# VH-VL binders against RNA-binding protein 12B-A (Rbm12b1): the designs that were tried, part 8

Target 1, 77 residues: RNA-binding protein 12B-A (Rbm12b1), of Mus musculus (Mouse) (q80yr9r283to359)
Amino acid sequence: FYVHLKNLSLNTNKRDLRNLFRDTDLTNDQIKFVYKDERRTRYAFVMFKNQKDYNTALGLHKTVLQYRPVLIDPVSR

## First folded at step 18 (VH-VL)

Design t4 (from p3 with heavy chain S54Y)
Fold by OpenDDE, fold request of step 20:
Structure t4 (fold): chain C 77 residues (1-77), chain A 119 residues (1-119), chain B 112 residues (1-112)
Amino acid sequence: as target 1 above (77 residues)
Amino acid sequence: QVQLVQSGAEVKKPGASVKVSCKGSGYTFTDYYMHWVRQAPGQRLEWIGEINPYSGWTKYNQKFKGRVTLTVDISASTAYMELSSLRSEDTAVYYCARDEGYYDAFDIWGQGTLVTVSS
Amino acid sequence: DVVMTQSPLSLPVTPGEPASISCRSSQSLVYSDDNTYLNWYLQKPGQSPQLLIYGVSNRFSGVPDRFSGSGSGTDFTLKISRVEAEDVGVYYCMQGTRYPYTFGQGTKVEIK
């Protein structure tokens, strides 16, 4: 179960995302920031281990994180 | 209002160095990449490099062969571009520009800083 | 480096008439993420450049709908449906697909 996070602040780190998804079982290795070559983008992918956590994540769509609403899209992967 | 304000014009001799500042205001300084672009008289815009103010990551145009150093002072919301071993061909208007974060577009520009290199 | 070639370099126009600027890249600007990092800027006389179009065809906030961008791969176009006096300046295309970022030569739009 994967979600695509968009509109992330450059200040956002994995800890911040784990806090956002605090009601799920999420570890750092389940989070992957997207890079354009070497530069970090405003995107990330998060893999959840079960349907419940996945649904919880989708429900947090547009939650504001560091002054930016986080867009959370489902990914077919 | 979001804006970038650069330091004043500089006059330097060949071999010297120049450090131009760019102060951001009206937005979260560390949340946007800062680019530097110069424009020599009669020449096209030339990309110098970029910096991630949060992480300190930098990318440089290799054309400058290590003469450029990009830095930031987060507490002052200020980006700096230092160019060493100045040459006459470095004479140009230097711009800082904020990267919106999508398509690497520069949505906010400083007013420019003229750097004149002459013996 | 990716070479950006604009044409024409000088474009005299009559107010109310349309204008078209071409920008060609020496290689495809499609990145591995399927995005095309092609942007257009306008530098009005005595001013700093300002963003017009980002990602080939997206108008930046506040940019009149008279401006439009199109293209794909290596060929891009900026169009002004009805040129106004305030549109005078030098237009630049810029690619951000590959390092180093590179600009076109610029197209100087003037009123006849």
Scores: ipSAE 0.898, ipTM 0.961, lowest interface PAE 0.5, mean pLDDT 96
Fold by ESMFold2, fold request of step 20:
Structure t4 (fold): chain C 77 residues (1-77), chain A 119 residues (1-119), chain B 112 residues (1-112)
Amino acid sequence: as target 1 above (77 residues)
Amino acid sequence: QVQLVQSGAEVKKPGASVKVSCKGSGYTFTDYYMHWVRQAPGQRLEWIGEINPYSGWTKYNQKFKGRVTLTVDISASTAYMELSSLRSEDTAVYYCARDEGYYDAFDIWGQGTLVTVSS
Amino acid sequence: DVVMTQSPLSLPVTPGEPASISCRSSQSLVYSDDNTYLNWYLQKPGQSPQLLIYGVSNRFSGVPDRFSGSGSGTDFTLKISRVEAEDVGVYYCMQGTRYPYTFGQGTKVEIK
């Protein structure tokens, strides 16, 4: 169960994402920030172990994190 | 609203250095990459490099190998470009530009700083 | 380096008529994330460049809908459906797929 996070602040770290998804069982190894070459992007992928946590995460779509509404989209991977 | 304001025009001799400043306002300075681009008279735009103001990470166009340094002063919301060992072909308008962060597109540009290199 | 080639370099236009600008890259601009980092800027006389189109076809905020971008791979086009006097200036394409980022030569659009 993967979600694609978009519009992240360049200041966002894994602890910020664990706090955003605090109602799920999320650890750092489930979070992958996306880089273009060595350049940090505004994207990340987060894997959830079960459908309950996945649906919880999708429900946080457009939640503001560090002055940016985070877009959360489902993906197959 | 959101703006980038650059330092004024510079006249330099060959072999000198120049440091151009770019102050950002109206946005979270550390949340956007800052790029530098120049335009010599009658020539196309040329990318110089970029800096992540939060981490200090930089990437340079190898054409300027060893002559360019990008820095920031976060507390002043100001980026700097220093170009050393100036040559007459470095005469150009130098721009700072903010990166929107998705397609490496430059959504906000400074007004430009003319740097003239002559004896 | 990726070479960006624009045509035409000079484009005199009659107000109210369409205009089309071509941009070709020496290498595919599709990155491994399936995004195409091709952007368009307008530099009006005496001004800094301004963003028009990003990611091939997305209009930047405040850009009139008479501007559109299209293309794929190595061939890209900027179209103006009905040229207005305020559209005069030099148009540049830029690629951000590979370092160093590079610009086309520019296309000077001017009223006939």
Scores: ipSAE 0.547, ipTM 0.878, lowest interface PAE 1.5, mean pLDDT 93
Fold by ESMFold2, fold request of step 20:
Structure t4 (fold): chain C 77 residues (1-77), chain A 119 residues (1-119), chain B 112 residues (1-112)
Amino acid sequence: as target 1 above (77 residues)
Amino acid sequence: QVQLVQSGAEVKKPGASVKVSCKGSGYTFTDYYMHWVRQAPGQRLEWIGEINPYSGWTKYNQKFKGRVTLTVDISASTAYMELSSLRSEDTAVYYCARDEGYYDAFDIWGQGTLVTVSS
Amino acid sequence: DVVMTQSPLSLPVTPGEPASISCRSSQSLVYSDDNTYLNWYLQKPGQSPQLLIYGVSNRFSGVPDRFSGSGSGTDFTLKISRVEAEDVGVYYCMQGTRYPYTFGQGTKVEIK
């Protein structure tokens, strides 16, 4: 189960995302920041191991993290 | 109001260096890439490079062959571009520009700094 | 380097008439993420450039709806449906798909 995170601050790290998704069972290896070549983007993918955590994460859509509303979308794959 | 304010005009001789400053205000300085772009008189815009103010990561246009150095002072919300071994063809207006982070579009530009290189 | 070629380079326009500016790239601007990093700027006389259109067709905040962008791959167009006096200046396309980022030559739009 994958979600696409958008509009992330360039300061966002994996610890910040674990805190955002603190009601889920999330570890660092489930988080992949997206790079364009060597350049950090405002995107990430997060894998959730079960439907419950996935639905919890989708419910946090537009939550403000580091002054930016984080967009959380389903991934069709 | 988001604003980028650059240092004043410079006159340099060939072989010298110049350091242009760009102070950001009205936004979280470390959350946006900063780019540098120049425009020689009557010419198109030319990309110089970019810096991530949080991490210090940089990317440079190879045209400048290591003559350019981009740095930041986070506590002053200020980016710097230093160009060394100046040549007459480096005469241009130098801009800093903020990258919004989508499509690498430059949404806020400084007022420009004229650098004149002449003997 | 990706070469960006604009046409025309000079565009005299009667106020109230449409204008169309072409921008062609030497390589496809579609990145591996399926996004197209093609942006348009206007540099009014004596000013810094300002963003008009990002990602081919998205109008930047505050840009009038008479401006529109279209295109794909290597071929892109900026249209002004009805030119006003405040629209004079030099229009640049820019690609951000591949380093170094590159700009077109500019299209000078002026009232005739």
Scores: ipSAE 0.555, ipTM 0.893, lowest interface PAE 1.7, mean pLDDT 93
Fold by ESMFold2, fold request of step 20:
Order: C-alpha cells, then sequence, then structure tokens
Structure t4 (fold): chain C 77 residues (1-77), chain A 119 residues (1-119), chain B 112 residues (1-112)
C-alpha cells in the first residue's frame, strides 16, 4: 500500500514524517524521498503494511507540516 | 509580498571578482532553491547554477569551470553569487530567481544586477 | 547541453490578433518521473523575466487565460489568443529536464 506525498518542505526529514504518521506503525525503511538527479524534490513515497494504516495516512491529506499543506494521494499505476 | 532584491550595479576590470547579493523576503528562505541566471547583451538567458539554502547543496553550469561560488547567509535571508577571474564576456545582467520546486520553474526574479567588465 | 530553438525570433502582431511561438528541444524533455520540465517566461522591456507557463501547459498564478501552452517531447508551443499591448516583450522557453538548464533564443513580440 503506497502513498505519494507531495508539497513537502525541503526541510522535511524522516523523523518529521514518522511524527506526522504517528498513529501508524511506520519505520524509516518505509519512507523514500524522491530526487531528480542529485536534487531533493518535494515528493516522497511511503509504504504502509496494512489497509488501516494506509487509510489513516490518506486521512491526513493537507495537514500542514513546516508551513506547507502536505498532499497525500494513493499511488496510481 | 514575496520579493528578491539584488545589490547594485558593478564595474570591474578583467581578472577581478564580483559578489552579487540577493535578499529574499516574504517567504521561508530555506524552503526554496535559489538560482542564478545571466543575460549578456544580445545573448540568450544563461543558467549559472543553483543552491539549496537549507543544506548548502549546489549545482553549477560547467561553462564557468569553478569560477562561480554560490553561498547563503540564512540569518539574513540572503544568497550570494561570486564570479572570479572576470573577462569582458562576463559583462551581463545577473539575476537571482526562486525555484517553485515542482517543474524547476523560476516564479520570482530579482531586479537584476548589471556587471560591466572593461579595461 | 540541450539546445532550445525558438521560432520565429521576431513576431510583429496587430492588437487583437493571435500569436503563436514555437520552441523545439534537441532532446526529449520528458524526465524519468514522466514530468516535462518546459517553462515559458516573458521579459517586458526593461524588466526581469516573469513566469507565464510551467510544466508545458500550466498557467502561472495571475497570468491571463489568453496565454496557453501545449506540446510534448521536443515540440512545444505558446499561444496568445488575442494579443494586447501589455504582451509586448521577449518570450523565452526554458528546459529544466537536464543540467545545465537552457533557454531558447527568445521571440520578440511587438505591435506592428
Amino acid sequence: as target 1 above (77 residues)
Amino acid sequence: QVQLVQSGAEVKKPGASVKVSCKGSGYTFTDYYMHWVRQAPGQRLEWIGEINPYSGWTKYNQKFKGRVTLTVDISASTAYMELSSLRSEDTAVYYCARDEGYYDAFDIWGQGTLVTVSS
Amino acid sequence: DVVMTQSPLSLPVTPGEPASISCRSSQSLVYSDDNTYLNWYLQKPGQSPQLLIYGVSNRFSGVPDRFSGSGSGTDFTLKISRVEAEDVGVYYCMQGTRYPYTFGQGTKVEIK
């Protein structure tokens, strides 16, 4: 179960994301920041191991993190 | 009220260095890449490089072969571009530009700084 | 370096008539994330460039809807459906797909 995070601050680290998703069972290896070449982007993917955590994460769509509403979308093909 | 304000025009001799400043206001300075672009008379816009103000990561156009250095002063919300070993062909208007972060599009530009290199 | 080629380089237009500017790249601008990093700027006389269109076809905030962008791969177009006096200036396409970022030569749009 993958979620696409968008609009992340360039300051966001994995600890910030674990705190955002604190109601789920999330570890660092489930989080992948997206880079364009060597350049950090505003995107990340997060894998959730079960439907409950996945739905919990989707419910946090547009939660403000570091002054930016984080967009949380299901992964499409 | 987001704006980028650059330092004033400079006149330099060949071989000298110039350091142009770019002060950002009205936004979180460390959350946006800052780019530098120049425009020589009669030539197209030319990308110089970029800096991540949060991490200090930089990427340079190889054309400048180590003559350019990009830095920031986070506490002053100011980016700097230093160009060394100036040549007459470096005469141009130099711009700083903020990257919106999605398509590497420059959504806010400074007013430009004319650097004239002449003997 | 990716070469960006604009056509025409000079475009005199009668107010109220449409204008079309072509931009071609020497390589595909589609990055591995499926995004196309092609952006358009307008530089009015004596001013800094300003963003018009980003990601091929997305109008930047505050840009009038008479401006539209289209294209794919290596061929892109900026259209102005009805040119107004305030649209005068030099239009540039820029690619951000590959370093170094590169610009087209510019297309000077002016009232004839």
Scores: ipSAE 0.578, ipTM 0.891, lowest interface PAE 1.5, mean pLDDT 93
Fold by OpenDDE, fold request of step 20:
Formats: structure tokens, C-alpha cells, sequence
Structure t4 (fold): chain C 77 residues (1-77), chain A 119 residues (1-119), chain B 112 residues (1-112)
């Protein structure tokens, strides 16, 4: 179960994302920031281990994190 | 209002160093990459480098062969561009520019700083 | 380095008439993420550059709809449907797909 996070602040780190998804079982290895070469982008991918946490994450769409609403989209296969 | 305000004009001798400042206001300084671009008289815009104010990560145009150093003072919301071993061809208007974060577009520019290198 | 070539370099225009500026890159500007990092800037006389178009065809906030960007791969175009006096200046295309970022020579738009 994967989600695509968009519009992330450059100030956002994995701990901040774990706090955002505090009602889920999320560890650092489940979070991957997207880079353009070596450059951090405003995107990240997060893998959830179960449907419940995945649904919880989707429900947090547009939650403000570091002054930016985080866009949370399901990843299509 | 979001703006970038740069330090004043500089006159330097060849071989000297110059450090230009760029103060950001009206936005979260650490949330945007800061780029530096220069424009010599009658020449095209030239990209110098960029810095992530939050992490301190930098990327430089190799053309400058290590003469450029980009830094930030987060507490002062200020970015700095230092150019060493100045040459006459370094004479230009130097701009700082904020990266919007999408398509690496520079959405806010400083007013420019003229750096003149002459004997 | 990616070489950006603009044409024409000088573009005299009658007010109310359209203008078109071409920008060609020496290699494809499509990045591995399928995005094209091609932006357009305008530098009005005595001023700093200002963003017009980002990502080939997206107008920046506050930019009039008479400005439009198009293109793909290595060929890009900036169009002004009806040139106004305030549009005078030098237009630059810029690629951010590959380091170092590079600009075109600039196209000087002036009123006839």
C-alpha cells in the first residue's frame, strides 16, 4: 500500500512524516523522499503495511505540515 | 510581501574576494532553494549554483572551478555568495533567486548586485 | 552543457501584433521523471528577470494570458498574442533538466 506525498516543505523530515501519520505503524524505512539527482524535491513515497493505515493516511489529505498542505495521493499500479 | 534584498555594489581588485548577501523576507526562508545567477555586460544569464538553506546542500556550476561558496544564515534569513580569486571577467550583476520548488523555476529575484573587478 | 539557442535575437514588434520566440536545446529536456524543466523569463529594462512560464506551458501567477508557452523535447516556443508596451525587454529561456542550468542568449523585444 503506497501513497505519493506532494507539496512537502524542505523542512520536512521522516520524523515529521511519522508524526503526521502517528495513528499508523510507520517506520523510517517505509518513507522515501524523491530526489532530482541529489536535489531533494517536494515529493515522497510512503509504504503502509496494512489497509487500515493506508486508509488513515489518505484521510489526512491536505493536512498542513510546516505551513504546507500535504497532498496525499494513492499510488496506482 | 515576499522579497529578496541584496547587498550593495562592490568594487574589487583582481585576486580579491567578494561576498554578496541576499536577505529573504515574507516567506519561510529554509523552505526554498536559493539560486545565484550573474549577468555580465551584454552577456546571457549564467547560473552559478544553488543551496538548500535547510540542509546546507549545495550544487555549483563547475565553470567556476571551486571559486564559489554558497552559505546561509538561517537566523538572519540571509543567503551569501562568495566568489574568490576575482577576475575582470567576473564583472557582472549578481542575482539571488528563490526556487519555487516546481520545475526549478525562479519565482522571486533579488534586485541584483553589481560587482566590478578592475585593476 | 546543454546549449540553449533562441531565435530571433532581436524582435521588433508593432503594438497589438503577435510575437513568437523560439528556444532550442542541444539535447532533450525531458528528465527521467518525464517532466520538462523549461522556463521563460522576462527582464524589463533596468530590472531583474521575472518568471513568465514554468514547465514549458504553465503561466506564473499574475502573468497575463496573452503569454503562452509550448513545445517538447528540444523545441520550445513563447508566444505573445498581442504585444503591449509593457512587454518590452529581453526574454530568456532556461533549462533546469541538467546541471548546470543554462539560459538562452535572450531575445530583445522592442516596439517598432
Amino acid sequence: as target 1 above (77 residues)
Amino acid sequence: QVQLVQSGAEVKKPGASVKVSCKGSGYTFTDYYMHWVRQAPGQRLEWIGEINPYSGWTKYNQKFKGRVTLTVDISASTAYMELSSLRSEDTAVYYCARDEGYYDAFDIWGQGTLVTVSS
Amino acid sequence: DVVMTQSPLSLPVTPGEPASISCRSSQSLVYSDDNTYLNWYLQKPGQSPQLLIYGVSNRFSGVPDRFSGSGSGTDFTLKISRVEAEDVGVYYCMQGTRYPYTFGQGTKVEIK
Scores: ipSAE 0.898, ipTM 0.961, lowest interface PAE 0.5, mean pLDDT 96
Fold by OpenDDE, look of step 19:
Structure t4 (fold): chain C 77 residues (1-77), chain A 119 residues (1-119), chain B 112 residues (1-112)
Amino acid sequence: as target 1 above (77 residues)
Amino acid sequence: QVQLVQSGAEVKKPGASVKVSCKGSGYTFTDYYMHWVRQAPGQRLEWIGEINPYSGWTKYNQKFKGRVTLTVDISASTAYMELSSLRSEDTAVYYCARDEGYYDAFDIWGQGTLVTVSS
Amino acid sequence: DVVMTQSPLSLPVTPGEPASISCRSSQSLVYSDDNTYLNWYLQKPGQSPQLLIYGVSNRFSGVPDRFSGSGSGTDFTLKISRVEAEDVGVYYCMQGTRYPYTFGQGTKVEIK
């Protein structure tokens, strides 16, 4: 189960995302920030281990994180 | 209002160094890449480099061969561009420009800083 | 480096008439993420550059709809449907697909 995170702040780190998804079982290795070459982008992919956590994550769409609403889209990766 | 305000014009001799400042306001300074671009008389715009104010990560145009140093002072919301071993061909207007984060487009520009290098 | 070539370099236009500027890159600007990092800027006389179009065809906030961008791969075009006096200045295309970022020579738009 994968989600695509969009519109992330450059200030956002994996800990911040784990806090956002605190009601799920999420570890750092399940989070992957997207880079353009070496440049950090505003995108990330997150893998959830079960349907429940995946649904919980989708429900957090447009939650504000570091002053930016996080867009959460379902994807197959 | 979002704006970038740069330091004043500089006059330098060949071999000297110049440090231009760019103060951001009206937005979260650490949340946007800062680019530097220069424009010499009668020449096209030239990309110098970029910096991530949050992480300190930098990328430079190798044309400058290590003469450029980009830094930031987060507490002052200010970006700096230092160019060393100045040459006459470094005479140009230098701009800082904010990267809005998509398609690497520069959505906000400073007013520019004229740097004149002459003996 | 990716070479950006604009044409024409000088474009005199009559107010109300359309204008078209071409920008060609020496290699494809399509990145591995399938995005094309091609942007257009306008530098009005005595001013700093300002963003017009990003990602080939997206108008930046506040940019009049008489401006449009198109193209793909290595060939891009900026069009002004009806040129106004306030459109005078130098237009630049810029690629951000590969380092170092590079600009075109600029196209000077003037009123006849």
Scores: ipSAE 0.894, ipTM 0.961, lowest interface PAE 0.5, mean pLDDT 96

Design t4 (from p3 with heavy chain S54Y)
Fold by OpenDDE, look of step 18:
Structure t4 (fold): chain C 77 residues (1-77), chain A 119 residues (1-119), chain B 112 residues (1-112)
Amino acid sequence: as target 1 above (77 residues)
Amino acid sequence: QVQLVQSGAEVKKPGASVKVSCKGSGYTFTDYYMHWVRQAPGQRLEWIGEINPYSGWTKYNQKFKGRVTLTVDISASTAYMELSSLRSEDTAVYYCARDEGYYDAFDIWGQGTLVTVSS
Amino acid sequence: DVVMTQSPLSLPVTPGEPASISCRSSQSLVYSDDNTYLNWYLQKPGQSPQLLIYGVSNRFSGVPDRFSGSGSGTDFTLKISRVEAEDVGVYYCMQGTRYPYTFGQGTKVEIK
C-alpha cells in the first residue's frame, strides 16, 4: 500500500512524517523522499504495511505540515 | 510582499574575491532553493549554482571550476555568493532567484548586483 | 551542456499584433519523471527577469492570458496573442532538466 505525498516543505524530514502518521505503524525505511538527481523535491512515497494504516494516511489529506498542506494521493500498482 | 534584496554594486581588481548577499523576506527562507544567475553585457543569462538553505546542499556550474561558494545565514534569511579569482570576464550583474520547487522555475528575483572587475 | 537556441533574436511588433518566439534545445528536456523543465522569463528594460511561463505551458500568477507556452521534447514556443507596450523587453527560455541549467540567447521584443 503506497501513497504519494506532494507539496512537502524542504524542512520536512522522516520524523515529521512519522509524527504526521503517528496513528499508523510507520518506520523510516517505509518513507522515501523523491530526488531530482541529488536535489530534494517536494514529493515522497510512503509504504504502509496494511489497509488500515493506508486508509488512515489517506484521511490525513491536506493536513498542514511546516506551513504547507500535505497532499496525499493513492498510488496504483 | 515576498522579495529578495541584494547588496550594492562592487568594484574589484582581477584576482580579488567578491561576496554578494541576498536577503529574503515575506516567506519561509529555508523552504525554497536559492539560485544565482549572472548577466554579462551582451551575453545570455548564465546559471551559477543553487543552494538548499535548509540542508546546505549545493550544486555548482562546473564552468566556474570551484571559484564559487554558496552559503546561507538562516538566522538572517540571507544567501551569499562568493566568487574568487575574479577576472574581467566576471563583470556582470549577479542575481539571486528563488526556486518554487516544482519545475525549477525562478519565481522571485533580486534586483541584481553589478560586479565590475577591472585593472 | 544543453544549448538553448531562440529565434528570432529581434522581434519588432506592432501593438495589437501577435508575436511568436521559438526555443529549441540541443537535447530533449523531458526528465525521467516525465516532466519538462522549460520556463520562460521576461526582462523588461532596466529590471530583473520575471517568470512568465513554467513547465512549458503554465502561466505564472499575474501573467495575462495573452501569453501562452507550448511545445515538447526539443521544440518550444512562447506566443503573445496581442502585443502591448508593456510587453517590451527581452524574453528568455530556460531549461532546468539537466545541469547546468541554461538559457537561450534572449529575444528582444520592441514596438515597431
Scores: ipSAE 0.890, ipTM 0.960, lowest interface PAE 0.5, mean pLDDT 96
Fold by ESMFold2, look of step 18:
Structure t4 (fold): chain C 77 residues (1-77), chain A 119 residues (1-119), chain B 112 residues (1-112)
Amino acid sequence: as target 1 above (77 residues)
Amino acid sequence: QVQLVQSGAEVKKPGASVKVSCKGSGYTFTDYYMHWVRQAPGQRLEWIGEINPYSGWTKYNQKFKGRVTLTVDISASTAYMELSSLRSEDTAVYYCARDEGYYDAFDIWGQGTLVTVSS
Amino acid sequence: DVVMTQSPLSLPVTPGEPASISCRSSQSLVYSDDNTYLNWYLQKPGQSPQLLIYGVSNRFSGVPDRFSGSGSGTDFTLKISRVEAEDVGVYYCMQGTRYPYTFGQGTKVEIK
């Protein structure tokens, strides 16, 4: 179960994302920041182990984190 | 209002170094990459490099390898470009530019700093 | 380095006429994320460059709708549907797909 995080601040680290998703069982290995070659982007993928946590995460769509509304989309093929 | 304000013009001799400052205001300084671009008289724009002000990560145009250093002072919301071993062909207007973060487009530019290298 | 080639390099226009500027890259500008990192800037006389179009066709905030961008892969076009006096200056395309980022030579748009 993957979500695509968009519009992240370049300040955002994995601890910030664990706090955002504090009502889920999320660990650092489930979080992958997206790079364009070696350059950090405003995107990340987060894997959730179960449907409940995944749905909880999707419900946080547009939550403001570090002055930016974080867009949270389901991963599509 | 989002602004980038650069330090004033510099006149240098070959072999010297120059350090240009770029102060950002009206936005979260650490949330945007800062780029440096130069334009020699009558020439196209030339990308020098970029810095992530949050992490300090840099990427340089290899044309300037070993001669350019990009730094930031986060507490002053200021980026710096230092160019060493100056040559006459380094005479140019040097710009800082903010990266909007999606298409690597430069949405805010400083006013430019003329660096003249002459003997 | 990705070479960016603009044509024409000089474009005298009569006010009210359309203008079209071509930009070609030596390599595809489509990155593996399916984004195309092709941007257009205008440098008016005596000023810093200003962003006009980003990601091929997206008009930057405050840019008049007479400006439009199009293209794909290696071939891109900036169009001005009716040139106004304030549109004079040098237009640059830039690619951000591959390091080092590179600019075209510029197209100087002038009033005839």
Scores: ipSAE 0.664, ipTM 0.913, lowest interface PAE 1.3, mean pLDDT 93

